# Designs tried in a protein design chat: VHH binders against E3 ubiquitin-protein ligase UPL5 (UPL5). Part 31

Target 1, 342 residues: E3 ubiquitin-protein ligase UPL5 (UPL5), of Arabidopsis thaliana (Mouse-ear cress) (q9su29r532to873)
Amino acid sequence: SPEALHGGLFMEFKNEEATGPGVLREWFYLVCQEIFNPKNTLFLRSADDFRRFSPNPASKVDPLHPDFFEFTGRVIALALMHKVQVGVLFDRVFFLQLAGLKISLEDIKDTDRIMYNSCKQILEMDPEFFDSNAGLGLTFVLETEELGKRDTIELCPDGKLKAVNSKNRKQYVDLLIERRFATPILEQVKQFSRGFTDMLSHSVPPRSFFKRLYLEDLDGMLRGGENPISIDDWKAHTEYNGFKETDRQIDWFWKILKKMTEEEQRSILFFWTSNKFVPVEGFRGLSSKLYIYRLYEANDRLPLSHTCFYRLCIPRYPTITLMEQRLRLIAQDHVSSSFGKW
Key: E = the ipSAE of ESMFold2; O = the ipSAE of OpenDDE; V2 = 0.75 times the mean of E and O plus 0.25 times the DockQ between their complexes.

## First folded at step 12 (VHH)

Design k7 (from k2 with D56T T99I; framework vhh_7b18_3; at its last look DockQ between E and O 0.49; V2 from the best seeds 0.00; counts 0 for: pae E 3.7 > 2)
Fold by OpenDDE, look of step 12:
Structure k7 (fold): chain B 342 residues (1-342), chain A 123 residues (1-123)
Amino acid sequence: as target 1 above (342 residues)
Amino acid sequence: QVQLVETGGGLVQPGGSLRLSCAASGFTFSSYAMGWARQVPGKGLEWVSDIYSGGTTYYQDSVKGRFTISRDNAKSTVYLQMNSLKPEDTAVYYCAREIVYDSSGLRYTFDYWGQGTQVTVSS
């Protein structure tokens, strides 16, 4: 029930028995990765930023389409409520629609650069030139091509008969943008909003929520900071049990992390905490400090993690080489994490 | 249905003792590791202790020497004996079942939780 979902750390998921903060964080991330997977065709990636997504207009073909978007709305709302960075970003147009705001030409710049440039040229062209060239032969229609089928959509009544000129070209562009970017995903936006609203504790309409935000704010909430992970910040927010900060293993640990790629670092973080991303404010924004514990087992054993508590258990490795090898292994193994295998 | 019910919490003076109990049902208790965590309102969840099926125990450094985790498989109950309590031990204490939840066998989580019991250490 929605009420149960507001229970904080103790959330039960449908068809999942496992609960707790670690599982929850991982679930949000994995579910979102699946929802926004281009292979599922529910959402499309933006051309200029593959991290940004918008609803796929073609998804309407699926009879379960409305349910998926409602579900997505709920998942995103819950992720936000629990302050989990899921690592997906919304396209500006999609965001604006969620906020109930009009889409401007500038708003589609990253969504469709070709159309943006075309519209910009139409608007910026010398009026006399534009009119002398019969408005470039444009009428108030949108031509679409889907699956090899060409269709002409009138932007206004009798749009086919209405020529674009220097006086009405602004209106033309506005209608074009609305028809091209807003209208096709109207239903998906509604369904998403419905799901999103269902998870809100207060009778605050989704539009009101999004209207209070800039896109960058939402970005920060969904993905965290755009900057690479700061190892220094990470270290500053890590405590040690069974190790001293001055121990060679601790020194090795951080040296190894510093040498890793960002992706590897994120993998280690995920293994450790079930977080792939960190908040905008950095590690201080997490609900808890991170902990490295000494594992009193074989010195060549792989590290263990307790994700509910941000605990990483590491043996007292005898060499930096061994530590590095083991850390790199766990960075790979986290991709095999799944629910229901216990 | 898995259920965990904590008891034994309360108000105690610094230096005092409490014994928490967690009654488990709905699963084969003896086959699972059990643990305790605590949370102060507005703060993050903190691991306290866990005990494995074979009886191996682990403790947070801050509670080592003061707290003792034990289990009675016949009663399907896990205990946390808390001695020499300090004000900083004030929190809601949760009992939980501990599992490995990934294919690698390297990642652990508490998958079921009790409702929690309040422990307050104050003069």
Scores: ipSAE 0.704, ipTM 0.890, lowest interface PAE 0.5, mean pLDDT 89
Fold by ESMFold2, look of step 12:
Structure k7 (fold): chain B 342 residues (1-342), chain A 123 residues (1-123)
Amino acid sequence: as target 1 above (342 residues)
Amino acid sequence: QVQLVETGGGLVQPGGSLRLSCAASGFTFSSYAMGWARQVPGKGLEWVSDIYSGGTTYYQDSVKGRFTISRDNAKSTVYLQMNSLKPEDTAVYYCAREIVYDSSGLRYTFDYWGQGTQVTVSS
């Protein structure tokens, strides 16, 4: 549960100074999987871009939501500082709010296509036609439905009395977008920003940090490469001890890995390194080469790993079938409790 | 609170020797595997040696025959005797506690590290 995980994660942060890179990578990934899990109702996936997250306006019903968003801000800042890809993509609207930038119509295209199309039509309609139709009867009002009741929210002072026309329709659309997308999550953005600032230097506030980036830059920093994992790149950055690159076991290993699903491949990488995602630069962006070491005993045992050194240890398996069976076993998704069962 | 403190680093001529010590506290030392790693200038983090709770030792190829890891459970101390030192052994040396992530026993890492001690091998 979010509350239990949050408490345990906070305690482990007190020892971050002495903590090795393997446990830190593991911790960042596991924490982000829980924070952004839709079951926890803190974040929602964007309707028109399933990969991206934004704060859930309804998260305000949980009295602990300020603490959760502040914590999330801390985690994201630390992941950026440690250059760990946690597999998170932010919605463009959320990113712009963190940057303190105005949300334009083009910015909501992938967040809410229906509103994008409606507003685009309003702005592109012939001015004389629009004005002759009394601005389609529009005023500076956002109509909402809450608990089965239709409410009217004024977009500006006396908005119910202010008609939309061809001269002010841009202002109308701008206010509509702000009230629909920015206002509902203001508190969540505030708390996230507070936690983010706590982890970064006093000289770089959250808005200043995010203003210097394009969304694609942040995508690379937090998610890494979005392309499927390149097995060729992986192989090119792997060294061997106790095996030759030309050994049949090494050939079997890469053939099996190439046949696996993307999910299985990411699980193997995580088992091996505590990295679930590859940097945008590819495997060259990791802190070291990967290693396959030979185990000299027990020709049929499961693989071992030492995540600090990107080391995977396997025996000289007698058959490709046995190797595949063993690799598929470790590719099952396992959730490790940080510092549990030592 | 887990604490690891390395001592014994310094400047030494090629072919010389140093003995590193790592004093451990805040945990049941005899129950854990311990290890040494080094941060080589211009390279990443590099494994050096491990010692299991039962005394079994392992070494990376480049240090076999030259380095000896040992432990004294009564003193909660790990040692690294480094002989026949070469310029490529120049690094910051860390002792670390080894853990297993879960009950499967398949995934290991160093969870707590000392602050490190500098070893410089030069003429």
Scores: ipSAE 0.441, ipTM 0.800, lowest interface PAE 2.0, mean pLDDT 83
ESMFold2 (binder alone), look of step 12: mean pLDDT 84; pTM 0.837
ESMFold2, look of step 13: ipSAE 0.221; ipTM 0.641
ESMFold2 (binder alone), look of step 13: mean pLDDT 84; pTM 0.838
OpenDDE, look of step 13: ipSAE 0.642; ipTM 0.882

Design k8 (from z6, 18 letters changed; framework vhh_8pnl_2; at its last look DockQ between E and O 0.03; V2 from the best seeds 0.00; counts 0 for: pae E 24.4 > 2, unsure alone 62.3 < 65, placed apart)
Fold by ESMFold2, look of step 12:
Structure k8 (fold): chain B 342 residues (1-342), chain A 123 residues (1-123)
Amino acid sequence: as target 1 above (342 residues)
Amino acid sequence: QGQLVESGGGLVQPGGSLRLSCADAGFTFSSYAMAWYRQAPGKERELVAYIYSGGDTYYADFVKGRFTISRDNAKSTLYLQMNSLKPEDTAMYYCARETVYDSSGLRYTFDYWGQGTRVTVSA
């Protein structure tokens, strides 16, 4: 729920100038992780591409779902305006609906492969064989189930009486796709679009914004690159204060990062910069160089960061073991807090 | 729980060599990063060499080039080959196994240390 969001977007909007953009980026990321959490039943992962989200048609049982989707649209619009990568990918069908574009059979291939294959078979079956088998007994209806109740929806006027044949099977598939994938989320799309538009600096319809993009463009804007992080590129774009590049601590640092999993590396990047993903062009695409600053305090202290300046602050750790343990602590989700919490 | 047992120390002349061994009984040796530490009288223990479970090695600046850390996973044994020994290398040498963080993530504890093996380099 929006009320259960960690520190909610509502506070971040009101405090942006007081706390700086690094705090805002962290809150956007956390808010989106809560909104798109499958346990909250607002969004579902696509069955055949688990990285992508679409509105959950069943979310309509919550009377507040319009507010939640409007809120989500506001959050996404603001994240895009502030160039915050929130780690979310949208399903192709949802994206096309936001763009006001027609959904074709090829567009549902990764959304529902079973339906895709069934419809493709209907369209590609030999016309004479199809017609001689009474169009597989199909009429212009869609079978549905909601709250355990099975129902039949006519795809056109008198659809129950209209047999599918080789001459009209394309119309049948088009209507089936629309009623199965587009219609059930129309209200959620409408509310998302309303919230999104409210945040735009121009009076530009959301469909105009999304029509100017391919899905992969939006993917880059919302999640960033999914390629493994290049540690060599990271190192090449890092400068030092209080350390020499040749210090053993610097050598240890990069060797530890090379040994970390991709997830751990992204957590360190997030702690350091509030960016979980690297731009497509690599670290040169970030707004500045990264910095490792020496802490002149106790040599066993946990790292600190100033994400607005891309600064990671570490002491001269006496052992590689201690450095690794401290870095792995920062990489853990529940202790890798990025700003102002230590 | 197994025990780390250091051996191979002794008295040597400057420029001499020693090979230290550390046997690890009762543990899954290959899964742990291992280290050699040393402690001269009245001083803190200091890192000498470190070897990851995957074989990568790191050395303290003062011993780089003279000492070689290695491991034999089949024998569950850690080694430190010490060449070109100097009087300042005189210390107790300890084998250590890296400790897993507790659930809070804030405690750093070496899981196990042996009693050490004495290395004396006569002046």
Scores: ipSAE 0.000, ipTM 0.088, lowest interface PAE 24.4, mean pLDDT 75
Fold by OpenDDE, look of step 12:
Structure k8 (fold): chain B 342 residues (1-342), chain A 123 residues (1-123)
Amino acid sequence: as target 1 above (342 residues)
Amino acid sequence: QGQLVESGGGLVQPGGSLRLSCADAGFTFSSYAMAWYRQAPGKERELVAYIYSGGDTYYADFVKGRFTISRDNAKSTLYLQMNSLKPEDTAMYYCARETVYDSSGLRYTFDYWGQGTRVTVSA
């Protein structure tokens, strides 16, 4: 129950003994990876930014399955409450709807350039010219083409009979935008909001939460910083046990990380901490410092980590080559679907 | 926790071939990376090859294209096709699974082991 979840989350993976914050963080990430997987068709990638997601208008709730959008709302709320960056970005229109804000023409500029330009032209055209040309023959309807079928949707009662003119063209554009971008995902937004609210105190409506934020703020909360991972910041927030900062292995370690792709770096971070992303404030925003411990086993062993303690254990590798090989091996665990190009 | 069971080991002449199998019936096989290790007498256990859940593979330098790691998710089985075997390949071969957690969130890469299957390459 939502109430039970408020009391704390206890997560356990099947066939695993691990519990604690590290396990919880990983759970959030994995669940979100699945929810926002394009193969599941619940969410679509935004046309303007493939890292951003919006509900799929075609998504139908299967009566035999849980309400996935409500569930998603709960998961996202919980992730935010636990300050876990799951790496999901929301589409601007989706965000605006969650906030209960009107979608403006400028908000769709990058989403649908053609519609944007058309609407802009309608609004900016000389009023006398517009009216003398019978409002370009426009009426209060939206024409849609789906699967080869053309459909006409009235934007208001008797919209087919209502001509657009210089006086009502603003209303026309507003209704057009609403019908095109807001209405198709209205139910999904409601479901999401319901789930989201269930996890928050009943005293704070979801709309209020989102209204207090800019989209960039939400981005920061869900994904963390937009900049690449700073190795220097990473290093600055790492302590060593069993190694000296001046040890060759430590030098090698950071050199190797610096040579890695961002994706590989994130994989290492995930292995290390169960965090895929870093907070907007950098590594200082994490719950604790990171730790590198010396692993007193065979010097060719793979690293291990205590994710609950942000502890990475590495052997005293005899060569940089071996270290690199081993680190790259663990970094390859990024076969999971990414929410974008990183 | 499930048990990994290796099979397919045996005696073979230099230049010969063997196919090792590892059955994993106790876990969601498709979700985990799998690996083959080997341990020769008096030597430390060493990585031979690994395969991620997505199918990406890694091979140790000594393999030099002689071995192929593969998996059948439907059968929950890991394979190692070994060709052009050398006496130096004589070892106990172990199947391993990635990502095991303890109560502290301890993560092991390739920490869950089978009992092993013996490969002997001799003229």
Scores: ipSAE 0.027, ipTM 0.428, lowest interface PAE 3.9, mean pLDDT 84
ESMFold2 (binder alone), look of step 12: mean pLDDT 76; pTM 0.766

## First folded at step 13 (VHH; framework vhh_7b18_3)

Design m2 (from k7 with Y108W; at its last look DockQ between E and O 0.41; V2 from the best seeds 0.00; counts 0 for: pae E 6.1 > 2)
Fold by OpenDDE, look of step 13:
Structure m2 (fold): chain B 342 residues (1-342), chain A 123 residues (1-123)
Amino acid sequence: as target 1 above (342 residues)
Amino acid sequence: QVQLVETGGGLVQPGGSLRLSCAASGFTFSSYAMGWARQVPGKGLEWVSDIYSGGTTYYQDSVKGRFTISRDNAKSTVYLQMNSLKPEDTAVYYCAREIVYDSSGLRWTFDYWGQGTQVTVSS
């Protein structure tokens, strides 16, 4: 049962030195970073959008390939269940496969422009012209070239002997697209889906879950909003303990944060909450408000955080310069520990 | 195995007092910070208080002046004295072990939790 699996994962985390909610959020993020690291060759960056990932067809050479994708499915499902934005974007074709949807010609427009244009021409050409020219000599085959080796793949039984004409050209294009973009990752999709389903209640098949979503919806769920972090929204959802909102240190804090790069801001957020990304709805979408607490220790100490409760502890720094220096140190340390740029 | 067991919860009138206890076992109690959190059904966990190994204490603003966290290392027990209780304090109260989990020593989390004890404040 999903509950059992959840319990198992929780137990596994308990076997580690730290198992709190903050650690869990961080774990999701780090695990996904590792899984989707191009160096591990499980996933590839999409050709149309480098931010998006698709299963690597070549990953089948690894004997552990099925286990990895099943595991990935579980992790992603758990992340969604826990509303953790892990910062992963799926390729459109991959998403459509998960949803059990057919890949259309329009879906590959940006992925392979050459093929798109070719297929479009085939479909739009005058039928009489097309047939009079023997369907341009096309048969129901896909020609592939890998590492200098040319291979011919039949798209249907006896496809080599089946000529393309004005009546069957739509079928030809559909089969071509399926064979080129869907078939190579079919096994990975199945394994992913299996893992994903294991985490869901038996009543909701994974296909049903994805079918109910647009890709953008999934993006929002996994990565959060695409918009820059709103400092005003951040401030509006922050409470203070030991500080007054009107204190100089608080003013300095937000001024410094506003001057930071987006990456630095995210680093601070991660340090603070173990969230790297903000939900689509903004800071209100977080599980709780954020808190800034006064640290009553030496005024030159670094900030500390209690990530389970979104608590940031800041000394009463005597100058804005010192505060900035300390906050930037925090930001830098977390940037350096991150696996790759998402 | 780390185990935390909360006791002391119950029904109390507004303005009343309760003392929660958390018995810890399975680890060196004196080496760890301890804390309390509470949860209202349907709502998220809320931090209440924590106490470091050295005795430093922190409180949520809503409970400052009313609640007192303490610990007895010899008994491996952490306490939460709750005075002047309000209906808003009604929740399940959890005891937790608090740890530094980042190598920098700057990031803390609750890693083990008890089963919780119900506190109900009502007239």
Scores: ipSAE 0.391, ipTM 0.800, lowest interface PAE 1.1, mean pLDDT 88
Fold by ESMFold2, look of step 13:
Structure m2 (fold): chain B 342 residues (1-342), chain A 123 residues (1-123)
Amino acid sequence: as target 1 above (342 residues)
Amino acid sequence: QVQLVETGGGLVQPGGSLRLSCAASGFTFSSYAMGWARQVPGKGLEWVSDIYSGGTTYYQDSVKGRFTISRDNAKSTVYLQMNSLKPEDTAVYYCAREIVYDSSGLRWTFDYWGQGTQVTVSS
């Protein structure tokens, strides 16, 4: 089922020549929501920052995983080129590997706090105490567990026989971090990078692109601003047809939006424009002003939208209560799409 | 290959009429909603009208009563009859095919556009 959905989305992307901006924005968002959905086992959330994603090492069990990661790289590159915020954040380790940079102990602080603290203790322990205790019995191995089965990986030749001591503990920690966090996703990073490069000019290598950024820069490019949506900014960039700005329905509309949760507000924005997130510049960063149009039939109808024109169509609702009810209904319904004829 | 080709634009005097045509090919025309949008000089792109596959029509408020959208499924053609033209109707007019994102039919967008035809209303 998940593979079938991914296949259908991939084919739609390849066949949507001359696609309008609304279709393209929604496609990027929906594809990314599917790719990064934990049910598809391609990406995992970081243990100590659940907002962030990294490739799932276990995705290798799917024989199609190289194609999925290459496709993901293409999608991310295209989203960046089209300046579409797709609402994802990358783990620092994943970002650094895309940049071709070595990961250090401080880089895993938010990826795995337990490992970070353990390694920091090893490095900071009094050298004589550490050596007197045979390096806490540590050798140059990494123990892994998958499906209840333990495995021991030597970090260097004869690592099982090489004791950790105060002279080599830095080397031990460096090798441990690389083998634990970088090596398991190396193939996924490689395939992502290939897909990313396919969408860029040969004069802009993927590592060069990511090296020019801090992680916070990438966060802004992919997710947009982290601040709550400014209703005042939204209102300032909205025009009306069939309503006057001073109409009570317009006052009710903005009052209702101010009461909504961030998620509800983002759902209304998505219904209206196919943008789930506001650019870091605010609403001025969108390609057009937003519009509220009056529907003249049935004063209790659900809103309509036309996303190419950033147009929300509502009737002249007789009460604020009815308007709120209808707006909350459309805020609940935006998790899927259909393509083709209707 | 989806293609949409607009014709029928030109210069007209205020109060005059024009009929725009949009010839469609490369898809099952009768199964899709079609629409018209316009790019007004110095202003943004705005929706004008659409027509569903079953024949139901909708209009922007500023053109209701003056413009009529229609379709001929046998000819795979959508039309925009524009009467009582005003200088503010001056724009490049685009034909477009619509799709619906929402299973309830509440959200739609244009997925293919024509190249546009110029309409100029002046004396």
Scores: ipSAE 0.052, ipTM 0.558, lowest interface PAE 6.1, mean pLDDT 80
ESMFold2 (binder alone), look of step 13: mean pLDDT 84; pTM 0.834

Design m3 (from k7 with Y58E; at its last look DockQ between E and O 0.67; V2 from the best seeds 0.00; counts 0 for: pae E 3.8 > 2)
Fold by OpenDDE, look of step 13:
Structure m3 (fold): chain B 342 residues (1-342), chain A 123 residues (1-123)
Amino acid sequence: as target 1 above (342 residues)
Amino acid sequence: QVQLVETGGGLVQPGGSLRLSCAASGFTFSSYAMGWARQVPGKGLEWVSDIYSGGTTEYQDSVKGRFTISRDNAKSTVYLQMNSLKPEDTAVYYCAREIVYDSSGLRYTFDYWGQGTQVTVSS
């Protein structure tokens, strides 16, 4: 349960000095996976990019939602502080709100194309024409339809009585965008920011942090690079123990990885390091080099990993076929476990 | 409640020996694998050795033949006997509890760490 996670995670973070890096990396990843799981309804996939997340306006129905967003803010802040790529991307509007920036018409272009075009038309229409047509009958209201119910929201005091004209149409559009995209998640943003700030030094407000970044910068910090994993870069940052670089098993290993899908490669990386994603600077951005160790046990055994030290233990497989079979088994997303097993 | 306390570090001449001890409390010691890691300031953590609950031991190549890890379950203590010490062995040494990540038993990590003990090898 979220409550259980909150309590446990909070305790672990307080005892950071006693917690191993491998555990932390994986914990961040798993917790974020849960937090940003659409099934939990805290966050929604962005309309313009399904990979990105925005707070769910409907989350307010849950009395615990403030705590969840504060917790999320803390987790994200800690992940950033520890330079852990958790694989989460924020919606642009969400990001702008965190930064305390105004949402522009251009910012919603891909989020709501219909509204974008409508607003653009309003702004670009000839002023005389616009006014002669009574501002197209527009007033300072937003019409909403939810679950078959139509509602009218005033964008300003007495907005129903305030006609839109060529002089105030910019204000109208600004208020419309704010009410449609910013206002619905305002509380979640505040709660997130509060949690985020709790983890930062008192001297740096969360808005200041986000204002210093472009969205792409944040993307890089949270997810890492968007480029495919470079096998050559991976190799360049791997050391061998019990194997020579020229050993056939090592050659096989990299050949197999090269043949794998990106998802499989990431699974291997995760198995190996508890990192699902590579930093924007590549493997050089990891805390340490990767290590392949020879496992001197049975030659048909599955690989082992010590994720705290980026250590992968591989038997001296007799054939490339066997190695591939074994590596593909560990690349399967079947790793489900709880911490603390021995 | 889990606590690990390292002792035995110090200054030693090249070729000398030290024996590190790690006293564990707050968990069933005999059920867990234990390990040692070391870190030079400004450098990454480096795995040194581990010992499983069954007594199986593993070592980093650089310390094989020189270091010996052992455990006393009755005392809830893990040891690292370091012989033939070299300047390159200079680091803060940490003991840690080792756990399995998944049910398959294929993934391991150190979850709890001691405060560390300084080992300095210098002439």
Scores: ipSAE 0.699, ipTM 0.897, lowest interface PAE 0.5, mean pLDDT 89
Fold by ESMFold2, look of step 13:
Order: structure tokens, then C-alpha cells, then sequence
Structure m3 (fold): chain B 342 residues (1-342), chain A 123 residues (1-123)
């Protein structure tokens, strides 16, 4: 997948209307799935919240990593500008760095629970016991391993000579957190921020943008609304052409969709619209209503879609069983999620 | 490179007619379906009509009977004849090329769009 990033995914986007909306939405989703794919080692999932991503410090061994992170910043900025939910959640630490905010101990709780617990113990230990035990033998150093080599990093000048005690243990933890979580991804954050700024119509700095948000706000903007998808809301925002709302086929369609798993429902939505996720507002937040159109030629064929117009085309199926079979086929990942060649 | 250029827009009174043209270049025109879409002020993008390579046509209900899509493969041109125009037809009209864009052969999109031509229906 570094091959895909080298061979054709670098694009500069500004405000454009010439690319079809369905192609654009699918492109953002697929590109983000590739960028944030853990196999590509640009981003890591957080250890204690596998939904969330943070830059991989080890990505710097690739001399092209600055270009990759700059590109990612451009893609995210464009997705936000076009209000496309790409299904990405950021780790709290990464979000805080984009916002230019300091990282506290509580902020790393879901990023690294082992470090969180160790630091919490150091801070909460009885001061007299801690000092009597020589600060557990700690000094102001961080032991790290990078590229198979162990290093000792001083957290402050003469850190190897500075013992941790009950009076300075807060400073020790603060420096440890900064050196462990902020410093290693500093370059990646900088390059992401450059790309983010370059793609905004107004060249808005990322810290200005992210400071105005809580993490949950960004989650909604990038991932979308609640799980599971509301079928009633979906139905309420769907119109028909070649069918009446009272037709038995329409009743069958919604009954089948209600029976599907959440993953199958998202696959149908993606097939229909190139959106895998619904905005926080629900279906009213999409750019248009959805449509079910009648196909007039064959009563047993697979559904078709025209994703620019949120248009799902189905024949007048003779039975609910046949409709269900056909809908479950298009819900399969290899049918619903492929970005096809032409 | 693929290019689509719309012409024929303008100001027209209610009940009037316009004929939009879309000159296509950079691809084998006769092998592709073509379509029209419009951006209505204050509303989203709206599909108007398709014409397939074999000449079969399809229309949105609101324009059926008033609009006629046609194509001239020799001139690589698609047309939209717009009759009995209403103020609600006021929009930027886009010509687009339609393709199947996934490996399943089941999902369609407009992959290339023209720059659009303004149609304004008012007194």
C-alpha cells in the first residue's frame, strides 16, 4: 500500500464541482481506509480503544513519510469541507496535539493503560513511603526502544542524576508523557497540519479549527452519527419512482432491511449512496433524499445504483424471498464496497 | 482529455423553450450513456435525464413530457430540449458522462461533468 501512495493517490484538491459527488464520496472513504489501514504502518490503533488512530512514530523510517502525512492532512481537510464521513476516529493524544493543547495523564488513559496505571501509582503513593523507598529508584529518564535499539533519554538536563521524589514526581510524569506521546510524532503532526492548511479554502490553521471542538464533535464530523442506523429515519427520507409507497415491494424492502445486520445495512447504504455512515443529524443531514426507482426490464435482476443521486434501482420482484436474496447479495463486501475499474 | 461543454442556457419567460447542447470530446462518445443534472438554487443536485448509447431515454417525473433528451453520435453531442419551462426549472444545468464504476458492474455514476450553463425562467 505504500505502493498505492507512491503510484497515484497524491492529489491536490481545492474547491471543485467537476468530479461527480458519488465518485468523490467513495474516493474519500477508500483512500482513508487505505491510509489508516494498520498494514500500511502510517497510523496505529490505540491499544485500549481500537476504534481510534494515532500517527505511528516508526513511520519516520520511510523517507517519504512527510509526504504521506501531508497528503493525509489534505484528504481529511477536504473530507471535512465536503462533509463526507470517512469513518475515522482520532486518538485523544493526536487530537490534542492538532489543537496545540498539552497532554495530561487522564488523556492517555485509553491510549496506553499500562503507562497510565504506572504513572497514577507513582503520583498517588504515600509521599513518606515513596521518599523512604528512594523514589522507587527512578530518575528523570525514559527508557525507549526504536529500530531494535534501546535508548535512555534524559527528560531534563542531567536527568540521569536527578532522583524522583514526592515533590517532583508530578514534573517527572508530565515530562514522561510529553517525551513518550507528543515528541515522537511531532514531525508527523507538523506535516499533517501543513497539508490540512494547504487544502482549506481560507488556509485556516489546524489548531484554530481543532481548538473549537471537543473530540466528540470531531467524531461526529468524521465518523457520523449513532449506531445502529435508524431504518425509520431512512424510510422517512426515501422517495419512489415507478413504485407507490403502498406497493407490496416497498413494504418488503423495509422489512428485509430491518432484519439485516448493522454491517449489511451499512453495505446497502454504501451501494446506494457511497456513504457508509450517516451524519449526526440522521438522514436529514445528507445532501439529498434517497430514491428507489423501478427497473422495467427484468423482474429478477440484481439491484443497480446511481450514487450521485442516491438512487437505488430495483425491479418489481415477484416475491419477498427473491428480493431478500438479491439484497443480501449486494450487501456482500466484494459487491458493495469495490471501487471498480471501467 | 475528456471535455464536456454545455451551451444554450439563458433567460426565458415561463412557458418558453430552450435547447441545451453538450459538445463532447476526448472519448468514444457513441459507447457511453450521457445525462443531464441540475443544481437548483437553495436545493441539492438533481438528476434530470439520461440517454443510453442505444438511444433509450429516462426522465425525472417533474420534467417528463416537457423535456426531451437526444444525441447525435456523429457530432458527439447530446441535447436537452426544454419546453413549457417553469420558474422551478431555474438552475445550472450540467451535462455528464455516465459509467459503471465498480467491479460488480452494478453501480453507476457521472464520472465527468461539464462546467454548466445557467437557465433562468422569469418574467
Amino acid sequence: as target 1 above (342 residues)
Amino acid sequence: QVQLVETGGGLVQPGGSLRLSCAASGFTFSSYAMGWARQVPGKGLEWVSDIYSGGTTEYQDSVKGRFTISRDNAKSTVYLQMNSLKPEDTAVYYCAREIVYDSSGLRYTFDYWGQGTQVTVSS
Scores: ipSAE 0.245, ipTM 0.692, lowest interface PAE 3.8, mean pLDDT 81
ESMFold2 (binder alone), look of step 13: mean pLDDT 84; pTM 0.834

